# Ledger of designs, part 222: VHH binders against Flagellar brake protein YcgR (ycgR)

Target 1, 263 residues: Flagellar brake protein YcgR (ycgR), of Thauera aminoaromatica (c4kar8)
Amino acid sequence: MAELSTPSPASPAPLDGGRGDELEKFTLRGARQILQLLQDLITHRGLITAHTGGGHSFMTAVLKVDEERGRVVLDPSPDPQANRRALAAPRLTCVTQLDGIRIQFPLVGLGEGQDKGRPALFAPLPAEMLRLQRREFYRLQVPLAHELSCLLKAEDLARKPVEVSARVIDIGAGGVAVVVPTGAAEFVIGGTLPACRLALPDGEPIELDLEVRNLNRQTQRNGTEQLRVGLRFAALPRAADTRIQRYIFKTERALNAKARGGL
Key: E = the ipSAE of ESMFold2; O = the ipSAE of OpenDDE; V2 = 0.75 times the mean of E and O plus 0.25 times the DockQ between their complexes.

## First folded at step 21 (VHH)

Design KOC2 (from MC4 with Y101S F106S; framework vhh_7n9e_1; at its last look DockQ between E and O 0.36; V2 from the best seeds 0.00; counts 0 for: pae E 12.4 > 2)
Fold by ESMFold2, look of step 21:
Structure KOC2 (fold): chain B 263 residues (1-263), chain A 119 residues (1-119)
Amino acid sequence: as target 1 above (263 residues)
Amino acid sequence: DVQLVESGGGLVQAGGSLRLSCAASGFTFSSYAMYWGRQAPGKGREWVSGISSGGGSTAYASSVKGRFTISRDNAKNTLYLQMNNLKPEDTALYYCAKQDSEWGYSQYWGQGTQVTVSS
């Protein structure tokens, strides 16, 4: 029978399965870029969570890169069960952070061996590495006092049309994040919500199509369940884009001025 | 622990069909949206399809729309992907994924099941 193990509580989980074409811009495929990033992980002694699938993972590190053989050398787990799972897995998903940037890469063809007389795990160099710098894009945290909202046109569990007024928690050039009560509507990543309305302080609500990019269930401090919905703007007319950018700019300046004057 | 176990992959001729299953445990399956993704060697991760927690709403990548059908059975904690009219470019490791509410942009996903489509 297969042995099972619980994931480490400190382990970062693999990235949300957002649309692959949107993640491509953060994917490194050049051999020199990959080698340099792996060397950086070695130099900074980055701890890596290696996911073997089915919710199982173990902590590891890249010990060295064997350029001659085109392989990475990994620290084996002290738990023999975790090592057996890793060796049996068709792929290993490695997740870590370097200087606050999330790094993720697959390893395929993992094998066991020795390095300088010590047990080690080996795999071919990854063909790709994801280096997700989430702070690359400006996202304004919407002040609670603004009570900014977005009217979502969605469907309930019975597939009936519903309109849900969702509080906007952040906004950027490419989209918004909103929160709704759990069960208010049915959402799915990749789904389009047509004819939604984003309410900004400076005029009539903006009618726009939104694409669901991520969904996260959250339990608030009081135990109440809510759903955080990440939404991407479909192609916007220039006027709508201008209004959104103006809101962001004015709010940013007001917050900066208040922080300076309020110190 | 969250566990997702994919099955039903294999070798199939172009134009053929295959049905994937994903057995879920360790969480309240009916409360979460579920997804299928795939990854071919040397390519980035590709989202394939998603289904809402109640099963009433579905979405598909353009490359599979009209050929693949996602479904779920909340009573059996199982997610499905019916794949019809398979093409060589569908060759990949297919994995199911659960929305991870605690980890932001993170998700749990299984080890995957290999689908290989021959010409």
Scores: ipSAE 0.000, ipTM 0.378, lowest interface PAE 12.4, mean pLDDT 78
Fold by OpenDDE, look of step 21:
Structure KOC2 (fold): chain B 263 residues (1-263), chain A 119 residues (1-119)
Amino acid sequence: as target 1 above (263 residues)
Amino acid sequence: DVQLVESGGGLVQAGGSLRLSCAASGFTFSSYAMYWGRQAPGKGREWVSGISSGGGSTAYASSVKGRFTISRDNAKNTLYLQMNNLKPEDTALYYCAKQDSEWGYSQYWGQGTQVTVSS
């Protein structure tokens, strides 16, 4: 009976700080808030994935917060090599979840020592902690029957303006993911696509600016290559936001009703 | 194996200029968008600038917009970053990276080149 080693859930990759402006609203910087959140992690015995860089990580936990000394105490890895990597790293990126909320925080100045006669890792309190609520990142998978589209205003390889009709595959409050034929236009992460048009079923297209946040090449089963483009809504008008939210809510409700055996 | 080697960093006074280079190998350079990132001491990685595979589209972080210019030479498999009007806050390890599926995240980046801007 070969024990199917359940693939260890892929340790969530740390969010790169490159999302600077967007993540600021989710970043805690207050000393009291940070202490409270760390204490909550202790209380809930939350497991933390500590990333040391180079694709290496180990599991740890916050054992104690020492307010007097301004430090956090972490559980060392049972792997001495992991501990050595942690100590050699200029920065430790800690990732965990509490009540469905993703928490990420950096630790710098990691040291080793003993806490009450037990081996421990020590670091100064984090200067900031990122708290991301899942609800804010919820993406509705767009039903194929809805045929949502987004007209992208982009440039081709010759820097000629092109309009690309892209199918919307998922939508959330913060943006859309679309699929385009490979080579239809040039995209760069961080690039802005101005004056695009999002077509919703409920009325006229919404004109909006989009920022490219993600690019993923996908090969379909038929061998055709497609480009998945993750787009953030840039400066979404309130009226447009309301329409998008309404669409999401209505669609989710319909999908849930169908799943429950309704119609 | 994908290799990225950055160069051109150094010490410069505020208001000065530097030009960074990134030599790419181990992949079809012209088929991928590239970006520059930086990491200041004690800070996380920050996206600085990106360029499309053909070079037709460019993007910049707000902090460097109007001062930095990204370019590429696909025939030489080289990425460039012209940095003008440098500020002390631009002090960081600058690295080039192959664009992948996640914003600001890549499995393929160089060792970086240090840029230090002295007030």
Scores: ipSAE 0.028, ipTM 0.384, lowest interface PAE 5.0, mean pLDDT 84
ESMFold2 (binder alone), look of step 21: mean pLDDT 85; pTM 0.857

Design KOD2 (from ND8 with W103S; framework vhh_7pa5_2; at its last look DockQ between E and O 0.35; V2 from the best seeds 0.62)
Fold by OpenDDE, look of step 21:
Structure KOD2 (fold): chain B 263 residues (1-263), chain A 121 residues (1-121)
Amino acid sequence: as target 1 above (263 residues)
Amino acid sequence: QVQLVESGGGMVQPGGSLRLSCAASGFTFRIYAMSWVRRAPGKGPEWVSYISPLGGSTDYADSVKGRFTISRDNAKNTLYLQMNSLKPEDTALYYCARDLDLSDSGKFDIWGQGTQVTVSS
């Protein structure tokens, strides 16, 4: 019985730096933007593949951003050899994904030490971060005027079924991000929400199953706390997929036309 | 459902060893920092140990430092606590807890039911 070695998901290869001009559009260089993106990685608990060269990589995470010292605090590998390689490398190429967007950034000047008595790797803040939005990962920011909503069938803390009307803030081929009031329901990452209803402007709501992929608590400017829930389409009928794609395309076209001054 | 289930507790003599396990389910275990917390009879909760998401960073309370080892198997969604050189003072209900923050200890959003550890002659 040959144990079918499930192919380890191929670590996304670092993008070859050669396509310089096209990548500039997606490169963040602003200190505030970089800090925000790093904070988002922390908030969303993004795992990072850090490439050390020579075909070697290890998994890490940003544990903390130390703005005062201008450094990132990284989770060391449990493999001491990986850490040695990382420390010996002149540059780390960090690759991760946030909300379906590939993020790549270099870290130079890696060091080891302790953060509050805990082992950590340290690096200066990256000078640049590449945010690549591929079409397959594209998420349309839903215009406020469209008022897309999703009726979530979830459970409360007592496991009582509850229905939560959630505002859709972004939509893509693979799922939606919604906002709900804090405490409206209990969401579990990896959990499935069956028989939810996505309301699009063009017709009847679409019934679909949703998988919770991420949770992020956000505090609004008014001090109100909201929960952002990233949801994947677990099973999307072909007809529903077509409607969603049509909506995205139509909306993008309209937004682009408006941006060009045509509206 | 998000759940943590502790096991491996029991009665042991002073100087003995135990290995606690915590099985995690209902969430992506590998992206969370985890901690062990204990509650002795008549005392408040005491943080025992911390481990980072990938396991490269660990921390211990002074009371258990050098005796306890925290580890994790992300493939098995399991947290461990190896406890050596156990003392009567280690008698407590031991909880597995999910850390709310990646870098700070002491804030937890999920707890297990606990496993009882009793160290007695």
Scores: ipSAE 0.877, ipTM 0.950, lowest interface PAE 0.5, mean pLDDT 89
Fold by ESMFold2, look of step 21:
Structure KOD2 (fold): chain B 263 residues (1-263), chain A 121 residues (1-121)
Amino acid sequence: as target 1 above (263 residues)
Amino acid sequence: QVQLVESGGGMVQPGGSLRLSCAASGFTFRIYAMSWVRRAPGKGPEWVSYISPLGGSTDYADSVKGRFTISRDNAKNTLYLQMNSLKPEDTALYYCARDLDLSDSGKFDIWGQGTQVTVSS
């Protein structure tokens, strides 16, 4: 009898580099800090997803750091095609987590060779490593059944005030992403939307100021256009932050309970 | 309970082939390097082969290079040793071992009970 199982697709995607200014305070650039973080990955046996571009990636691990030669030594893929893609890529974007801390770093100049007679990949030490706590990058995907909404106080094309009830599609410590019908209001990146109201299930809506950080027009299967608006919390009172974190925590636990086998 | 269980040994004539398996349980298999080690009658343990955690790097003792192939299936938590062109000198009790050192062999903390391979006429 043959029994087959499907491998897990778990492949954490790189964070958008954008301008990088939101992430700069979490970026390590000191040589000693970088060496220590790489050593922590070795000690804790961290698995790394190395993205080679074109939607391709492979799993690897840091086997050692060669400080004398200024190199990291990586576990090659057992798939020769993955190794060829990695060696051809102008850079790898390596993504991993260490006990809930997200780590991301570039490698350039990847080569293949031998480490004490054993096949390995190696590259110069990265010039920077991004290190984020889970709270700092986590965005809960809001279940459709919750139908969370945010009342946006925006302007139309004629700069007249308009209120738009927008569905919240994800929420994190630093902001929300919402969707609105195209043309419901005019949004400008960098613009501030004062006194918006975020409706959570457990009480009165939260009044908060939002800053538009990104806009993305989307076409649904039926041809309907909508606008995805990324919004940052401008100044979030402690009580509001507490309510948002409690919603995220409770919802995440409920979703995890379903994944583990039920209510 | 952390456990390694070998199987696939047996008696075979010189020039024959066997495939050994090692089933791992009770730990996260794919983050550890693994080795095969053998013990011939009256001799101490001899390292045979190594495979890196993700399977991209392998190494062999000179006595088995070109005849033995180590592999792993991380989805099934299983280590393998394909043994071809077997010689009487390969007669031994074969163990799989968990290797603590990601960069080199030598620090084995968990062993199986072994599977016997006997090569004779």
Scores: ipSAE 0.540, ipTM 0.827, lowest interface PAE 1.6, mean pLDDT 86
ESMFold2 (binder alone), look of step 21: mean pLDDT 86; pTM 0.864

Design QA2 (from LB5 with S30D S31T; framework vhh_7pa5_2; at its last look DockQ between E and O 0.76; V2 from the best seeds 0.79)
Fold by OpenDDE, look of step 21:
Structure QA2 (fold): chain B 263 residues (1-263), chain A 121 residues (1-121)
Amino acid sequence: as target 1 above (263 residues)
Amino acid sequence: QVQLVESGGGMVQPGGSLRLSCAASGFPFDTYWMSWVRRAPGKGPEWVSTISDSGGSESYADSVKGRFTISRDNAKNTLYLQMNSLKPEDTALYYCAREFYEDFGPWFDHWGQGTQVTVSS
């Protein structure tokens, strides 16, 4: 009886979608800077989404920074299951904003305890915090009036190849989020969808490989379920990147003009 | 500048109802998924509900499912949360939040000051 070694869940790919060098400019590694930023999050009561992997996340906030012990104190979720997942996760990816600037930081070595008689989560201070100020990391919400579609090449439950036309809900340099009907295909986090086609308004679809990074179920008003899928560009040719950036820029301008009362 | 202003909070008895509103400005509201998040006293924040940009899709936390209804009026740049059958456990500061969904999942890049909901006998 050959023990089918359940493939070790692929370590969540580093959040740095291969743009490691570009992100370094926005990465805080100084202890003082990190402490200050965490303190600012406390002061502003920043809402933090902590991702535990596997498509799961929970809301938290920084309660305290313990410089002496070199740890951050977080609010636990009111959901015990979320806390269990958090504690079991090898790494939390925390995402929030301060003054409109996206902040992302990892936490490792999460533990539970009490702070002043209240349940709390504890983690060592993050080694780094990413503060994204640049447009390069901007995710454009795709307007309904300018729908983008992505043809996903996936498999169904029977592992039969299927093509699913997905609506793109947001797009950035690193990937897209899409909505698909539930049951249209089987999506596996960490899986690659090869030779997908992203349709942009300015020309022929872009062929690209997509990595499934996250899944989120939604319910439609009619009772049907939809799936939001977070997809990373596995490999994006330079020409494709340029086209995507151009689209984002153009669309953003148009949206802003409209918001300002421009026809 | 992106602004989210919550309103409609108050004090209600258990079993009562409230309707929260969130006025959005400074961005194309109809392009964004929107969420409600709440924070109860002495507890961590909790996601409550999310609605798609068009309002065609909704999701709810198990704790509020069947009792709360999220909706939006894109023409009015307003997000709503109808809360029925309110329980003491629903006592919290409720935030309207603009949602992004990236490769790692959902996160919120803006939220308001919140509106207080208190459910007490």
Scores: ipSAE 0.878, ipTM 0.957, lowest interface PAE 0.5, mean pLDDT 90
Fold by ESMFold2, look of step 21:
Structure QA2 (fold): chain B 263 residues (1-263), chain A 121 residues (1-121)
Amino acid sequence: as target 1 above (263 residues)
Amino acid sequence: QVQLVESGGGMVQPGGSLRLSCAASGFPFDTYWMSWVRRAPGKGPEWVSTISDSGGSESYADSVKGRFTISRDNAKNTLYLQMNSLKPEDTALYYCAREFYEDFGPWFDHWGQGTQVTVSS
């Protein structure tokens, strides 16, 4: 008989799905590989940042892998609020490094308990882990002297349009991070900022849509606060992507030459 | 090639002060945000403080606000942590960490061996 819903038509260049295909070749799914990588993180005492959503994160480490029960055991945070957020989160995004290689993995189904009388967090083993070569997904740290900026078309507390000029602090293939004064606009994780303008040194500014992915507060020397805002690119045309990659490549090369004392 | 070398740890009495240093080499230090992270005996790691690339902005964990001050000298490729009014719970191995900021937020791609701080009578 008839379906209750129409099959969804394919959408052009979905924001997250496009990068998901490129990440597949760096994704480990074998149980043996995952167990060994987690054991290596234990051995090297890896410092893990666990992101709980809403711009919140805490530091942790893998205490042990319980293969018989199929779960990983993590250090709880010294901050009880961070632990409560972690237990309430539908997913943790864990990020660390091993031998200079980025390691990233999700944890779902987090619970609390004890391990040998010590408080601990527990989760099923991750179904996948990413081992990302740094050069493949490089995030360029933008020199202050470049004064790279992005004009954000956002909203204030009263939902009225505002424009905020923001310094770009890093840039990669998938997005930028910027700094803005706290209170310059209301940013909501998951919100879209349409028709923003990224001012690269070459040519006219690039018009692009941005999605707010993370918010992080800092205090300036004058005592005022600022936000670090993590922004993902939406639907970049090839020409815009090419200009961004060219900027990243040239700047990285110049920074490497400067670090070596190059001629 | 990237190296972060912490120093300045030691034994102090409660209420005392220490200044930690981190010598950085092998990368353009002045383009990176930097952090201090600590790990107390028998406990997991804890983020302590972060400073911006220029040194113009800072953030601190609630447990250290008002007592610790992060700073940097980009001409000397050195990160500092001034620790005042030290408490026994500040006893930990302190790491200097290099920070990246992604769409999911900050994370660390390199840290040093750490320097031990012990606060006891």
Scores: ipSAE 0.726, ipTM 0.905, lowest interface PAE 1.1, mean pLDDT 85
ESMFold2 (binder alone), look of step 21: mean pLDDT 84; pTM 0.837

Design QA3 (from LB5 with S54T; framework vhh_7pa5_2; at its last look DockQ between E and O 0.69; V2 from the best seeds 0.78)
Fold by ESMFold2, look of step 21:
Structure QA3 (fold): chain B 263 residues (1-263), chain A 121 residues (1-121)
Amino acid sequence: as target 1 above (263 residues)
Amino acid sequence: QVQLVESGGGMVQPGGSLRLSCAASGFPFSSYWMSWVRRAPGKGPEWVSTISDTGGSESYADSVKGRFTISRDNAKNTLYLQMNSLKPEDTALYYCAREFYEDFGPWFDHWGQGTQVTVSS
């Protein structure tokens, strides 16, 4: 999305380490499998979100696969700035779905050109594609009535400690997303927030370290700005992980029972 | 069985207005952030606008700021897009989309079939 904003750059954070081993069983590396999956995305006109880093993204679609040249052809964005960011990015993270299956793949070496006289973006075929069933990528969207919160141990502009109570909007095995007013603290993608406290309904808050992964600005009705902050769990103790999983399963079961009209 | 059904498209003169609706079913609509995305003939898809789960915050592509307003009615499970001061460049198939959030940021896991908006004199 062209409006995603990035605060000051931060040191690179570890990427995909704890996720990579768990996801290997869902990773496609066969050339024929990759070509067929890309063709399926073309046939179903899949809408792709391409993340260019720094909290920026744009929408695209696969136009075709050029098998002879070993490359994929993408729609350019109507926004020239998004295209410039894409061409400058060392890596695009492309995410979409096909029949409830999350499809994710990296593209590197993006270039511009034309396809049948129309502007297009080109990249070598990805060496791998991730294919996840809905359960494997599930993030519980927290019911508003739960009023789930997380106390963030962050810093202000002067690098002084501040505590920010943030509403949790979703939670999964690997992290949470929260909302806070812009300016409540300084958040930097890649930054670490130590000793935050996640307040689940039962028991004492869970102390955990969080890494800032994404920032997304929104305008509130009164004209002020709000941030949606994507946070990854650092190493979790087994007890904390167990409590989080139990909350997710209990809430999911309750929502599914209500949706079926069960009692 | 997630369903998103867009409606309210049509033909309109430049400078006119339209209001799009998206009826949502099969999921707890009020817990999800929602977006509008459009695709013009011969062009790639373009994100238009996003609204928070509560409806308390919103964001827009620069190309539509000041002209379009996203809104939602959680009691009716409906997403809206009010489009004013329409231009020929707004001609497109408009989709509503359900958003998920991950380490790399937001992405869409479901969208409808879309409703056509045509702006011409």
Scores: ipSAE 0.765, ipTM 0.905, lowest interface PAE 1.0, mean pLDDT 86
Fold by OpenDDE, look of step 21:
Structure QA3 (fold): chain B 263 residues (1-263), chain A 121 residues (1-121)
Amino acid sequence: as target 1 above (263 residues)
Amino acid sequence: QVQLVESGGGMVQPGGSLRLSCAASGFPFSSYWMSWVRRAPGKGPEWVSTISDTGGSESYADSVKGRFTISRDNAKNTLYLQMNSLKPEDTALYYCAREFYEDFGPWFDHWGQGTQVTVSS
């Protein structure tokens, strides 16, 4: 009886998406800075999305910072299942914004308890908080007028190679989010899609490897299901990165100009 | 500057209906996925619903599925939430939120001040 070694759950991708050196400039590691930022999140009633891995997330908020005990207090989800997943997760990836600036931080060692007689989640203070101010980490929502597509090389349920044309809904330096019809292919979180083709308006498609990082089901009005897929660029050539950044910059400018009534 | 302004909240009896609106400005509304999130008194926030940029796809929390309908008018830069068969448990501050979907999943980069919905006898 060969013990099918259950593949170790893919370690949650590093927060840095492989751009660790670039992100260091935006990473807060000072205890005082972290405490202040958490306090600011409390003050502003920041809505936090906490990702537990496996394509699951829940909404939370920082309720309290306990400096003496070195812990943060979070709102539990109204969904008990989400809380169970959170407690079982080796790491939470928390994402939010403050004053339009993206904030991301990990929490490890999550526990449950009570704060002032109310259910609460507890975690040690994050060791780091990422505050992204630069355009370099900007995610562009792809305009409807600029349909980007990504040809995904995937497998179907029978492990037969299939090509799926996916609409790109957002794009950044680290990856893309796409929409595909449900059942078009089988996507596995942590899986790699090799030799995919990202079509940009400015030239030939970019060939790249994509890693499946997240899956989310959507329902169309007609009852057909769609799948949102979060994809990370597994390997992006410098030239491709430049093209993507150029596209993002150009598009963002155009969108902002239009929003201001200039177009 | 990105602005989201929720409206349409109020007090309603159980079984009643409300329609929430969110006026968006300062960004190309039609390019963004939009969501509703709510926060009940003494509870954590909860995702309610999401709609695609085109309005062609939508998703709902199990707690509201079959009762709530999210929609949008991109020409009016407005997001809507039709809430039917309201329950006391639906009492919350409802936020309109702009959604991103990255490698780690969905998150919200902007939300409004919220509109209060109170369902009570």
Scores: ipSAE 0.868, ipTM 0.958, lowest interface PAE 0.5, mean pLDDT 90
ESMFold2 (binder alone), look of step 21: mean pLDDT 84; pTM 0.841

